VHH binders against q9usu1r752to985. Designs and how they scored, part 22

Target 1, 234 residues: q9usu1r752to985
Amino acid sequence: TPEEFASQMTLLEFDYLKQIPSREWIFRSWVSRDSRSAVRNYINFSNCFTYWIINCILEKKNTKARTAVISFFIQTAYKCLSLQNFSTLMSIVSALNSAPIYRLHAAYKLVKAEDIICLSGLREIVETKKNFSTYRALLRKAELPCVPFLGVILSDLTFIDEGNPDVLDSSPHLLSFNKRHRLADVVADVCRFQSSSYEMQSNTDLQSYILHRCRFVNQDLSYLFDKSLSLEPR
Short names: E, the ipSAE of ESMFold2; O, the ipSAE of OpenDDE; V2, 0.75 times the mean of E and O plus 0.25 times the DockQ between their complexes.

## First folded at step 11 (VHH; framework vhh_7pa5_2)

Design s2 (at its last look DockQ between E and O 0.87; V2 from the best seeds 0.82)
Fold by ESMFold2, look of step 16:
Structure s2 (fold): chain B 234 residues (1-234), chain A 123 residues (1-123)
Amino acid sequence: as target 1 above (234 residues)
Amino acid sequence: QVQLVESGGGMVQPGGSLRLSCAASGFTFSNYAMSWVRRAPGKGPEWVSRISSSGGRTYYADSVKGRFTISRDNAKNTLYLQMNSLKPEDTALYYCAKDRYDFWSGQTEFDYWGQGTQVTVSS
C-alpha cells in the first residue's frame, strides 16, 4: 500500500539522515569525488530510488497499468507529506516531473481527478521558485520528527562557503564572523532533525526489497525518454 | 567498487589514428550512459563524446565531429573511442567517465573518472 510504502521509505531515509556525522557538514565531504561520504551514499540512494520510480512506470506495457503505478506514487507522496518526509516526496515528484514520465498524457488522463489535484499541490511544494520558498515555509512550520530534503541544505552550505557577492568593501573579519554564524545555524537545524525518531514499526523485508531493486535499474534519462516515446508516441 | 581503466593512448603524427578503450567494472555497465572527457596541458576538462546506455545514441563535441567515433560493447563492459585524423590540439589526457543526471544538483554529473590515458599528437 501507499501508506506502508511511505512509512518504510520514511524510516529508511531517516536512517540515512541519522548516519551522517557532523564532520561532513563542516568539511563538505560530499564535494570530493574520492571521499567515502555518508552524504554521497544518501545522494546515490536517492537518485537510484528516483530512477526506480521512472523504471517502474515505463516497464508497464499498457496505459492503464502505467496509470495505476503513477497513482500509487502520487498517493505515496501525499502520505510522505503527512509524515513530514520531504525527501521521499521530492524524489517522487522529481520522477513524475522527469521528461520520460511528464509526457505520458494518455496515462495521466486516466488518473482520478482527486489524485491530479493532489499532484498539483505537491508540485507547488517542490518548485524551485524563489529558492524553494514554498518548501522552506513548510519546513519552518514542521514539528519533529521530520525528514528534510537535504539538497536544499547542501545548497545552503555551498552558498555560505562562496560568500555573498553583494557585500562591498567588507572587512575579512566581518565576513568570517558572518560565515561561521550562518554555518552554525544550518548545522544546528540539521542536528535538530537528526535528534528525533519516528515511532513506526520497521518492515525489514520491504526496506531490503527497495534497497536491492533500486540499484539495478537503467539510469540513463536519454534511453528512458526513448522508451517513453515507444509507449506513447508523439 | 566502481573501476574505469583507460588504455590505448600513445604518440602519433598529425593525421594518424588511435583507438582508446575503457574497461569498466563494479557496476551494471549497460544501465549507464558513458562519456569521454579530456584535459589538455594547462587546461580544464573538456567533454568529448557521450554514448547512451544501449549504444543507440551518440553525441560529439563540435571539435571532434566527423573524426571521432564512440562505441561500446555491453557484453564486455568496454567503452571505445576511435580517433581519426588526429591534430596537435587533440593532445590531452583522455578519461572515461560514468555519467548520470543527478536529481539533487539538477545537472549531469560524472560519478567516476578513470586515471586517463595520454594521447600525444606531434611530429
Scores: ipSAE 0.702, ipTM 0.857, lowest interface PAE 0.9, mean pLDDT 87
Fold by OpenDDE, look of step 11:
Structure s2 (fold): chain B 234 residues (1-234), chain A 123 residues (1-123)
Amino acid sequence: as target 1 above (234 residues)
Amino acid sequence: QVQLVESGGGMVQPGGSLRLSCAASGFTFSNYAMSWVRRAPGKGPEWVSRISSSGGRTYYADSVKGRFTISRDNAKNTLYLQMNSLKPEDTALYYCAKDRYDFWSGQTEFDYWGQGTQVTVSS
């Protein structure tokens, strides 16, 4: 069910979040593309998962079957929202907004009106306009437990790092404590999210299945777009 | 563990030809687009060419269009770059790169690079 799938994805992504040590934020290990970076591992999984969704839809043999999968993930995304799992929500909507999937007009025409309305609302939440203002507003109101979308956090860290000098202009031998404090505040927020827990029961079989399937999907949008064209020609 | 190993570089005269190869391992090669990137002395990385996972689509930088040809053999997990009509400006370290669109950043990235193979075009 969408509810069970959302629950398991929430637990899975929460584990990825918890595995990020504080030192990684300090040393910014993901920037150097360190293979040991927990943040990089999380990014890789999230992208694989997004591609997996795209592949799941395009592998279906007919329009009705594609519609069913699209509907499943719309409902799953909605459940993720209720669990305050914004990371999985972002991944699902990203897949549905991707060029290969977004263009499937025949499939979307068969989606129930209620799901279409739901999808519209979800798309608004993940919209990048005004620097993710809708998402940020929801995150500010979120109670623990919560899985934030780390893409925004990483963007914020980059903004702070690039927008502020490491040292004082008036005294180049002195470090900018203002910059350090701003970085520390973002890291503190992440640590707060990591300190919480979800109460749902873990299904390791389903989680393992997802992890395994994600590793072997096509991750070429050009190829996936051509596949989409073959299924629903222009 | 993902590995990309480039070969085929060398020194050639202007107008000459070289064929680069990249041996890939540690991932399902046929599921990913691949690119060639080069770095000339004193310059930043420059994208050269890209090929889709199936080989059905190819893309080239304007600087190499009509002279370079990218291809791949998925059965051999190998990427190729045929370079014809080489110019001194083509002198660079050439890298094979695993191509991926990152949904977090909304950009195409190269998550893995090889060690590179040196191409020198000189009279």
Scores: ipSAE 0.900, ipTM 0.954, lowest interface PAE 0.4, mean pLDDT 94
ESMFold2, look of step 11: ipSAE 0.701; ipTM 0.863
ESMFold2 (binder alone), look of step 11: mean pLDDT 82; pTM 0.840
ESMFold2 (binder alone), look of step 16: mean pLDDT 84; pTM 0.846
OpenDDE, look of step 16: ipSAE 0.895; ipTM 0.953

Design s3 (at its last look DockQ between E and O 0.90; V2 from the best seeds 0.82)
Fold by OpenDDE, look of step 11:
Structure s3 (fold): chain B 234 residues (1-234), chain A 123 residues (1-123)
Amino acid sequence: as target 1 above (234 residues)
Amino acid sequence: QVQLVESGGGMVQPGGSLRLSCAASGFTFSNYAMSWVRRAPGKGPEWVSGISSSGGRTYYADSVKGRFTISRDNAKNTLYLQMNSLKPEDTALYYCARNRYDFWSGQTEFDYWGQGTQVTVSS
């Protein structure tokens, strides 16, 4: 069910979140693309998952079957929202917004009106307009436990780093404590999210299945787009 | 673990030819688009050519269009770059790179690189 799937994805992604040590934020290990980076591992999984969704839809042989999968993930994304799992939500909507999937008009026409309305709301949440203003507003109101979308956190860290000098302009021998405090505040927020836990029961078989399937999906959007064209020509 | 190993580089005279190879391992090669990127001395990385996962689509930088040909053999997990009519300005370290669109950043990236193979074009 969408509910069960959302629950297991939440637990899975929360584990990825919890595996990120504080030092990694400080040293920005993901920038150097260190293969040992927990953040990088999380990014890789998230992308693989997104591609898996795309592949799941495109591997179906007919429009009705594609519609069913699309509907499933819309409902799953909605459940993720209820669980305050914004990371999985972002991944699902990203898949549905991707060029190969977004263009499947015949499939979307068969989606129930209620799911279409739901999808519209979900798309609004993940919009990048005004620097993810809708998402950020929801996150501010979120109570623990919560799985934030780390993409925004990484963006914020980059913004702080690039927008502020490491040292004072007037005194190059002095470190910018302002920059350090801003970075520390972001890290503190992440640590807060890591300090909680979800109460749902873990299904390790389903989680393992997802992890395994994600590893072997096509991750070429150009190829996937061509496949989409073959399924629903222009 | 993902590994990319380039080979086939060397020294050639202007107008000469080289064929580079990249052996991939640690992932399903046929599921990823691949690219060649080069770095000349004192310059930043320059994208040279790309190929889709199936090989059905190929792309080239204007600087190499008509001279270079990218191809792949998914059965052998190998990427190729045939370089003809080489010029001194083609001198660089050539890298094989795996392509991926990152949904977090909304950008296409090269998430893995080889160590590179040196190509030197000199009279």
Scores: ipSAE 0.908, ipTM 0.956, lowest interface PAE 0.4, mean pLDDT 94
Fold by ESMFold2, look of step 11:
Structure s3 (fold): chain B 234 residues (1-234), chain A 123 residues (1-123)
Amino acid sequence: as target 1 above (234 residues)
Amino acid sequence: QVQLVESGGGMVQPGGSLRLSCAASGFTFSNYAMSWVRRAPGKGPEWVSGISSSGGRTYYADSVKGRFTISRDNAKNTLYLQMNSLKPEDTALYYCARNRYDFWSGQTEFDYWGQGTQVTVSS
């Protein structure tokens, strides 16, 4: 069921979020090749999950079967929105917007109108235009518990760190003050999300299945696009 | 744990040839696109060549087109780079890298690298 899947993904992603120690934000630990970074582990899981969705759709040889999988994930993403799980929501919409999947016009023709309308609204939320403005507005209004999309936070931290001191007409004290203030704001926001909890009951069998299966899918978009072409030629 | 181990580097005169190998372990090799990346002394990384997960598509930087050939053997979990007509500017530490489009950054990233194997082209 979409509801159970969304609930268990929310618990999984929240556990990843809670495992990130504060030092990783300060030292940007995910930049190194060291696989011990909790942020890097979360990025890897999130990408594996996104690829898993793409593979689930493309493994179906029948157009109606592909449509059913697409509809399942639209409904799952909608439930994720109600749970304020923006991370799983982003993963699902990213998979459905990927070149291999977006082009499956025959499968999308069979998707019910209400699910297409739902997908259109979900796509607006995750749109990157204007620096994720719709997503950021929703996140500001969200109550706890919430799983934010960490990619926006990591981008903000990178922008702050890579800022150009020559653009600021200032002394060393002013430059350090502005950078430190912005970094502290981002870290405080992350800590706020980490401090809450979801009340849903764990289904360890389903969570274990998801974690295991995500590791064993093709993660080459070029190959997956070619597979998509073979399924719906042009 | 993902491990990438390069080998086959060495010293060679201009016009010579070398074949690099990369042994992969700790992941399903056939599920990933792979690249060769090099770092010349005092320079940043330069992408050299890439290959799709199946081996069906290959890509080359303009500086190596016609001279280098990338290949893979998915049964042996091994990536190869055949380097012909080597030039002094090919001198670098050559890395085997795993690539994946990162949906968080919206860009293709090299998420794992080997230790590199040194290629030196000099008289």
Scores: ipSAE 0.676, ipTM 0.858, lowest interface PAE 1.1, mean pLDDT 87
ESMFold2 (binder alone), look of step 11: mean pLDDT 88; pTM 0.888

Design s4 (at its last look DockQ between E and O 0.87; V2 from the best seeds 0.83)
Fold by ESMFold2, look of step 11:
Formats: sequence, structure tokens, C-alpha cells
Structure s4 (fold): chain B 234 residues (1-234), chain A 123 residues (1-123)
Amino acid sequence: as target 1 above (234 residues)
Amino acid sequence: QVQLVESGGGMVQPGGSLRLSCAASGFTFSNYAMSWVRRAPGKGPEWVSGISSHGGRTYYADSVKGRFTISRDNAKNTLYLQMNSLKPEDTALYYCARDRYDFWSGQTEFDYWGQGTQVTVSS
């Protein structure tokens, strides 16, 4: 079910979040191609999952089957919102907004009006306008436990680094007070999210299925777009 | 563990040809688009060529179009770059890179690449 899928994705993403050591936030370990990084592993999983959704939809040969998969993921994303799992929510909406899927107008035409209304609301949350203002407002209201969307956190850390270069001071040993203060605020916020727990029962078989399946899908958007064209021409 | 190993570099005279290979392991090669990227002496990285996961689309930088041909053999997990009519300006360290559109950054990223193979075009 959407509810079970959402709960298990939440547990799985939360495990990825909890495994990130504080050093990675400070040193931005995910930008180095030469390092092992828990953040890079999480980004990779999140991208694999997003591509998996796209592949699940496109593997269905008839329009009604594709509609059913789209509806399943809309309902799953809505359950993720209620669980305050913004990361899985972002992944699902990103997949549904991707060029191969967004263009499936025949399939979307068959989606129930209630699910389309739901998707419209979810798209508002994901919207990048005004630096994710809708998402940030929801995050400020969120109680623990919560899985934040890591992409916003990574963007904030990059902005802090680029907006406050180490060279502002004449000494390589010094960082501006503002840079250190803002970095500490972001790290403290991440640690707060990492310190909580979800009370849901783990389904190890479903989690393992998701992890296994998402690695074996095509991750080439140009190929997936061509497949989309073959399924719904024009 | 994802691994990309380039080979086939060497020294050639201007107008010569070389064929680069990249052996891929640790992932399903046919699920990913691939690129060649080069780094000339004293310069930053320059994208050279790209190929879709099933080989149906190929892309070239203007500087190499008509002279270089990218190809792949998904049965052998190998990416190729045939370089013809080589010029001294093609001298660089050539890297094989795995492409993926990254939904978090909103752009195509090279998430893995190798140590490169040196191509030197000189008499």
C-alpha cells in the first residue's frame, strides 16, 4: 500500500540521514570525487529511487497501468507529507515532474481528480521559487521526527562557504565569525533531526526490495524520454 | 565499487589516430550515459564527447566534431573514443566519466571517473 511504502521509505531515508557524521557537513565531503561520503551515498540512493519511479511508470505497456502507478506514487507522497518525510516527497514529485513522465498526458487524464488536486498541493511544496519558501515554512513548523530534504541543507552550506570565502581574512588560520556562526547553526539543526526516532515497525523485506530494485534501472533521462515518446507519441 | 579504467593513450604525430578504451566495472554499464572529458596542460577540464546508455545518441564538443567518434560495447562494458586527425591542441589527459542527471543539483553530473590516459600529439 501507499501507507506501508511511505512508512518504509521514511525509515530507510532516516537511516541514511542518521549515518552522516558531522565531519561531512564541516568539510563538505560530498564535493570530493576521491572520498567515501555518507552524503554521496544518500544522494546516490535518492537519485536511484527517483529513477526507479520513472522506470516503474514507463515499464507499463498500457495507459491505465501507467495511471495506476502514477496514482500510487501521488498517494505515497501525500503519506510522506503526513510523516514529515520531505526527502521521499521531493523524490516522488521530481520523478513525476521529469520530462519523461510529465508529458504523459493520456495517463494523467485518467488520474482521479482527487489525486490531481493532491499532486498540485505537493508540487507547491517542492517549488524552488523564493529559495524553497513553502518548504522552509513547513519545515519550521515540523515536529520531530522529521526527514528534511537534504538538498536544501547542502545548498545552504554551499552558500555559506561561497558567500563567506576563507580569504576574507588575511590569515589562512582564520574564518570570519559570521561563516563559523552560520555553519554551526546548520550543523546543530541537522543534529537535531538526526537525534530523533520514528516509532514505525520496520519491514526489512520491503526495504531490501527497494534498495535492490533501484540500483538496476536505467538512469539516462535521454533514453527514458525516448521510451516515453514510444509509449505516448508526440 | 564503481571503477573506470582508461587505456590506449600514447604519443602520436599530428594527423595521426588513437583509440581510447574505458573498462567499466561495479555497476550496470548499460544503464548509464557516458562521457569523455579531457584536461590539457595548465587548463581546466573540458567535456569532449558523450553517448547515451544504449548508444542511440552521441554528442561532441565543437572542437572535436568530425574527427572523434564515441562508441560503446555494452556486452564488454567498454566505452571507446576513436580520435582521428589529431592536433597538438588535443594533447591532454583523457578521462572516462559516468553521467547522471542529478535531481538534487538539477544538472548532469560526472559521479565517477578514472585516473585518465595521456594523449600527446607532437612530432
Scores: ipSAE 0.724, ipTM 0.867, lowest interface PAE 0.8, mean pLDDT 87
Fold by OpenDDE, look of step 11:
Structure s4 (fold): chain B 234 residues (1-234), chain A 123 residues (1-123)
Amino acid sequence: as target 1 above (234 residues)
Amino acid sequence: QVQLVESGGGMVQPGGSLRLSCAASGFTFSNYAMSWVRRAPGKGPEWVSGISSHGGRTYYADSVKGRFTISRDNAKNTLYLQMNSLKPEDTALYYCARDRYDFWSGQTEFDYWGQGTQVTVSS
């Protein structure tokens, strides 16, 4: 069910979140693309999952079957919202917004009106306009437990790093504590999210299945787009 | 783990030809688009050519269009770059890279690179 799938994805991504040590934020291990980076590992999984969704839809043999999968993930994304799992929500909507999937008009025409309305609302949440203003507003009101979308956090850290000098202009031998405090505040927020827990029961079989399937999906949008064209020509 | 190993580089005279190879391992090669990137002395990385996961689409930088040909053999997990009519300005370290669109950043990235193979074009 969408509810069970959302629950298991929430637990799975929460584990990825918890595995990120504080030192990684300090050393910015993901920037150097360190293979040992927990953040990079999380990014890789998230992208694989997004591609998996795209592949799941495109692998279906007819329009009705594609519609069913699209509907399943719309409902799953909605359940993720209720669990305050914004990371999985972002991944699902990203898949549905991707060029290969977004263009499947015949499939979307068969989606129930209620799911279409739901999808519209979900798309608004993940909009990048005004620096993710809708998402940020929801996150500010979120109570623990919560799985934030780390993409925004990483963007914020980059903004702080690039927008502020490491040392004082007037005294190059002195570190900018203002910059350090701003970075520390973002890291503190992440640590707060890591300090909580979800109460749902873990289904290790389903989680393992998802992890396994994600590893072997096509991750070429150009190829996936051509596949989409073959299923629903222009 | 993901590994990319380039070979086929060397020294050639202007107008000469070389064929580069990249052996891939540690992942399903046919699931990823691949690219060649080069770095000339004193310059930043320059994208040279790209190919889709099954070879249906190929792309080239304007600087190499008509001279270079990218191809792949998924059965052998190998990427190729045929370089003809080589010029001194083609001198660089050539890297094989795996392509991926990152949904977090909204950009295409090269998430893995090889060690590179040196190509030198000189009279």
Scores: ipSAE 0.916, ipTM 0.959, lowest interface PAE 0.4, mean pLDDT 94
ESMFold2 (binder alone), look of step 11: mean pLDDT 85; pTM 0.858

Design s5 (at its last look DockQ between E and O 0.88; V2 from the best seeds 0.83)
Fold by OpenDDE, look of step 11:
Structure s5 (fold): chain B 234 residues (1-234), chain A 123 residues (1-123)
Amino acid sequence: as target 1 above (234 residues)
Amino acid sequence: QVQLVESGGGMVQPGGSLRLSCAASGFTFSNYAMSWVRRAPGKGPEWVSGISSSGGRTYYADSVKGRFTISRDNAKNTLYLQMNSLKPEDTALYYCARDRYDFWSGQTDFDYWGQGTQVTVSS
């Protein structure tokens, strides 16, 4: 069910979140493309999962079957929202917004009106307009436990790093404490999210299944787009 | 673990030819687009050429268009770059890179690349 799938994805991604040590934020291990970076591992999984969704839809041989999968993930994304799992929500909507999937008009026409309305709301949440203003507003109101979308956090860290000098202009021998405080605040927020836990029952078989399937999907959007064209020509 | 190992580099005279190879392992090669990237002395990385996962689509930088040809053999997990009519400005360390669109950043990224193979074009 969408509810069960959302629950297991939440637990799985929460584990990825918890695996990120504080030192990684300080040393920015993901920037150096360190293969041991927990952040990079999380990014890789998230992208694989997004591609997996795309592949799941495109692997279906008829419109009705594609519609069913699309509907399943719309409902799953909605359940993720209720669990305050914004990371999985973002991945699902990203898949549905991707060029190969977004163009499947015949499939979307068969989606129930209620799911279409739901999808519209979900798309609004993940919009990048005004620097993710809708998502940020929801996150501010979120109570623990919560799985934030780390993409925004990484963007914020980059902004702080690029927008602030490491040292004071007036005194090059002095470190910028302002920059450090801003970075520390972001890290503190992440630590807060890591301090909680979800109470749902873990299904290790389903989680392992997802992890395994994600590893072997096509991750070429150009190829996937061509496949989409073959299923629903222009 | 993902590994990319480049080979085929060397020294050639202007107008000469080289064929680079990249052996891939640790992942399903046929599921990923691949690219060649080069870094000349004192310069940043420059994208040279790309190829889709199936090999059906190829892309080239303007600087190498008509001279270089990218190809792949998915059965052998190998990426190739045929370089003809080489110029001194082609001198660089050439990297094989795996392409991926990153949904977090909304950009195409090279999530893995090899150690590179040196190409030197000199009279």
Scores: ipSAE 0.906, ipTM 0.953, lowest interface PAE 0.4, mean pLDDT 94
Fold by ESMFold2, look of step 11:
Structure s5 (fold): chain B 234 residues (1-234), chain A 123 residues (1-123)
Amino acid sequence: as target 1 above (234 residues)
Amino acid sequence: QVQLVESGGGMVQPGGSLRLSCAASGFTFSNYAMSWVRRAPGKGPEWVSGISSSGGRTYYADSVKGRFTISRDNAKNTLYLQMNSLKPEDTALYYCARDRYDFWSGQTDFDYWGQGTQVTVSS
């Protein structure tokens, strides 16, 4: 079911989040290609899952079957919102907005109206306008436990690290203190999310299935687009 | 363990040809797009060519278009780069890289690289 799938994905994503040592935020370990990073492992899993959704939809040869898979993931993403699992929500909507899937107009036409309305609201959350303003507003209201979308946090850390060289030369001591305060604020937020727990019961079989299946699908978006064209020609 | 091993580099005169190979292991090669990337002495990496997971689509940087041909043999888990009409500016360490569009960053990322094979074009 969508509810069980969302619950188990939330537990999986939360485990990835909890495994990230605070030093990775301070030293930005994920930017080094030579370092083993818990952040990089999490990014890799999240991408594998996103590709798995795309593959699940495109492997169905029948339009009605593709519609059923799309509807399943819309309902899963909605449950993720109620669980405050913004990471899985972002992955699902990213898959549904990807060029191979977004263009499946025949399949989307068969999706019931309630699910289309739901998807429209979910798409608003993931929109990048005004620096993810809708997502950031929801995150500020979220109580614990919560799985934030780390992509926004990684972007914020990059922005904090980047500065105008002329500004640094003018007042290096002041910029250093301001940079440290902003960094500490972001790290404190991440630590807060890591410090709670979800009460849902683990389904080890389903979690293992998800982890295993995600790695063995095509991860070439251009190929998947070509497959999409063969299923619904334009 | 994902591994990419390049070979086939060497020294060649301007106008010459070389064929690079990349042996892939530790992953399902046919599920991924692949690229060649080069690094000239004292310079940063430059994308050279890319190929889709099936081999059905190929892409080239303007500097090599018409001279280089990328191909793959999914049965042998091998990526190739045929380099013709070589110029001194093609001198570089050539890397085989695995491509994936990263949904977090919104950009293509080279998540695994080989060790590289040296190509030197000089008279």
Scores: ipSAE 0.710, ipTM 0.861, lowest interface PAE 0.9, mean pLDDT 87
ESMFold2 (binder alone), look of step 11: mean pLDDT 86; pTM 0.864

## First folded at step 12 (VHH; framework vhh_7pa5_2)

Design r1 (at its last look DockQ between E and O 0.89; V2 from the best seeds 0.83)
Fold by ESMFold2, look of step 12:
Order: C-alpha cells, then structure tokens, then sequence
Structure r1 (fold): chain B 234 residues (1-234), chain A 123 residues (1-123)
C-alpha cells in the first residue's frame, strides 16, 4: 500500500540521514569524489529511487497500468507529507515532473480528480521559486520527527562557504566569524533533525527490496525519454 | 566500487589517429550514458563527447565534430573514442566519465571518472 511504502521509505531515508557524521557538514566531504561520504551515498540512493519510479511507470505496457503506478506514487507522496518526510516527497514529485513522465498525458487523463488535485498541491510545495520558499516555510513549522530535503541544506552550505567576493576585503575577521556562525547554525539544524526518531515498525524485507531494485534500473534520462515517446507517441 | 580504466593514448603527429578505450566495471554499464572529458595543461575539464546508454544517440563538442567518433560495446562493458585528424590543440589527458542527471542539483553530473590516458599531438 501507499501508506506502508511511505512509512518504510521514511524509515530508510531517516537511517541515511542519521548515519551522516558531523564532520561531513564541516568539511563538505560530498564534494570530493576520491573519498567515501555518507552524504554521497544518500544522494546516490535518492537519485536511484527517483529513477526507479520513472522505470516502474515506463515498464507498464498499457496506459491504464501506467496510470495505476502514477496514482500509487501520488498517494505515497501525500502520505510522506503527513509523515513530514520531505525527502521522499521531493523524489516522487521530481520523478513525476521528469520529461519522460510529465508528458504522459493519456495516462494522467485517467488519474482520478482527487489525486490530480493532490499532485497539484504537492507540486506547489516542491517549487524552486524564491529559493524553495514554500518548502522552507513548511519546514520551519514542522515538528520532529522530520526528514528534510538535504539538497536545500547542501546548497546553503555551499553558498556560505563560497561567500560574496565584495565582502572578502572588508573586516576580514568579522567576515570569518560571521561565516563560521552561519555554518554552525545550519549544522545545528541538521543535528536537530538527526536527534529524533519515528515510531513506525521496520519492514526489513520491503526496505531491502527497494534498495536492491533501485540499483538496477536505467539512469539515462535521454533513453527513458525515447522509451516514453514509444509508449505515448506525439 | 565503480571502476573506469582508459587506455590507447600516446604521441602522434598532427593529422594522425588514435583510438581510446575505457573498460568499465562495478556497475551495470548499459544503464548509464557515458562521456569523454579532457583536460589540457593549465585548463579545467572540457567535455568532448557523449553517448546514450543504448548507444542510439551520440553527441560531440563543436571542436571535435567530424573528427572524433564515440561508440560503446555494452556486451564488453567498453566505451571507445576514435580520434582522427588530430591537432595540437587536442593534446590533453582524456578521461572516461559516467553521466547521470542528478535530481538534487538539476544538472547532469560526471559521478565517476577514470585515471585518464594522455594524448599528445606534436610535430
């Protein structure tokens, strides 16, 4: 079911989040591709999962079957919102907004009105306009436990580190102190999310299934778009 | 443990030819688009050519169109670059790279690189 799938994805993503040691935020370990990084492992899993959704939809032979898979993931994303799992929510909406899937108008036409309305609301949440302003507002109001979307946090850490060139020459010690203070604030927020727990019961079989399946799917959007064209020609 | 191992580089005179190979292991090669990227002395990485996961689409930087041909053999997990009509400006360390559109950054990333193989074009 969507509910069970959302619960297990939440637990799985939360495990990835909790495994990230504080030194990775400070040293930005995910930037180096020569070193092991818990952040890079999480990014890789999240991308694999997004591609898995795309592959699941495109593997169905007929429009009604593809509609059923799309509806399943809309309902899963809605449950993720109620669990405050914004990371899985982002992954599902990204897959549904990807060029191979977004263009499946025949499949979307068969989706129930309630699910289409739900998807529209989910799309508003994940919009990138004003630096993810809708998402950030929801995150500020969220109670623990919560799985934030780390992509926004990683972007914030990169922005803080790179700095603004026109401020580098004025008050160097004050700028360095302010930069370290802003970094510490972001790291403290991440640690707060890592400090909580979800009460749901683990289903190790389902989690292992997801991890195994998502590694063995096509991850070439160009190929997937061509496959989409073959299923719903213009 | 994704591994990409390039070979086939060397020294050649202008107008000459070389064929680069890249052996891939540690992942399902046929599930990924691949690229060749080069780095000339004192410069950053420059994308040279790309190929879709099936091999059905190929892409080239303007500077190499008509001279270079990218190909792949998914049964052998191998990527190739046939380089003809070589010029001194083609002198660089050539890398095999794995492509993936990253949904977190919204951009295509080269998530794994090989060690590179040196191509030197000099009179």
Amino acid sequence: as target 1 above (234 residues)
Amino acid sequence: QVQLVESGGGMVQPGGSLRLSCAASGFTFSNYAMSWVRRAPGKGPEWVSGISSSGGRTYYADSVKGRFTISRDNAKNTLYLQMNSLKPEDTALYYCARDRYDFWTGQTEFDYWGQGTQVTVSS
Scores: ipSAE 0.715, ipTM 0.865, lowest interface PAE 0.9, mean pLDDT 88
Fold by OpenDDE, look of step 12:
Structure r1 (fold): chain B 234 residues (1-234), chain A 123 residues (1-123)
Amino acid sequence: as target 1 above (234 residues)
Amino acid sequence: QVQLVESGGGMVQPGGSLRLSCAASGFTFSNYAMSWVRRAPGKGPEWVSGISSSGGRTYYADSVKGRFTISRDNAKNTLYLQMNSLKPEDTALYYCARDRYDFWTGQTEFDYWGQGTQVTVSS
């Protein structure tokens, strides 16, 4: 069910979040794209999952079957929202907004009206306009536990790092405490998220299944787009 | 773990040819687009060529178009770059890289690189 799927994805992604050590934020280990980085591992999983969704839809043999999968993930994303799992929500909506899937008009026409309305709302939440203003507002109101979309956090860290000098312009021998404070605040927020826990029961079989399936999906959007064209020609 | 190992580099005279290879392991090679990137001394990385996961689509930088040919053998997990009519300006360290569209950033990136193979074109 969408509910169970959302629950397990939430637990899975929350585990990825918890595995990120504080030192990684300090040393920005993900910048070097080191495969040992917990953040990089999380990014890789998330992208694989998004591609998995795309592949799941495109592998279906007919329009009705594709519609069913699309509907499933719309409902799943909605459940993720209720769990305050913004990461999985973002991944699902990203898949549905991707060029290969977004263009599947025949499939979307068969989606129930209520699901279409739901999808519209979800798309608004993850909208990048105004620097994720809607998402940020929701996150500020979120109660623990929650799974934030780490992409925004990383963007903020990068912004702080690049937008602020390490030392004071007026006194090059002095470190910028302002920059350090801003970085520390973001890290503190992440630590707060990591300190919480979900109460849902873990289904390791389902989680393993998802992890396994994600490893073997095509991650070439050009290829997937061509496949989409073959299924629903222009 | 993902591993990319380039080979086939060397020294060649202008107008000569080289064939680079990249051995991929640690992932399903046929599921990813691949690219060649080069770095000349004192310069930043320059994208050279790309190929889709199936090999059906190929792309080239204007600087190498008509001279270089990218190909792949998915059964052998190997990426190739045939370089003909080499010029001194082609001198660089050549990297194979795995392409990926990152949904977090909304950008295409090279998420893994090899160590590179040196190509030197000199008379």
Scores: ipSAE 0.911, ipTM 0.955, lowest interface PAE 0.4, mean pLDDT 94
ESMFold2 (binder alone), look of step 12: mean pLDDT 85; pTM 0.852

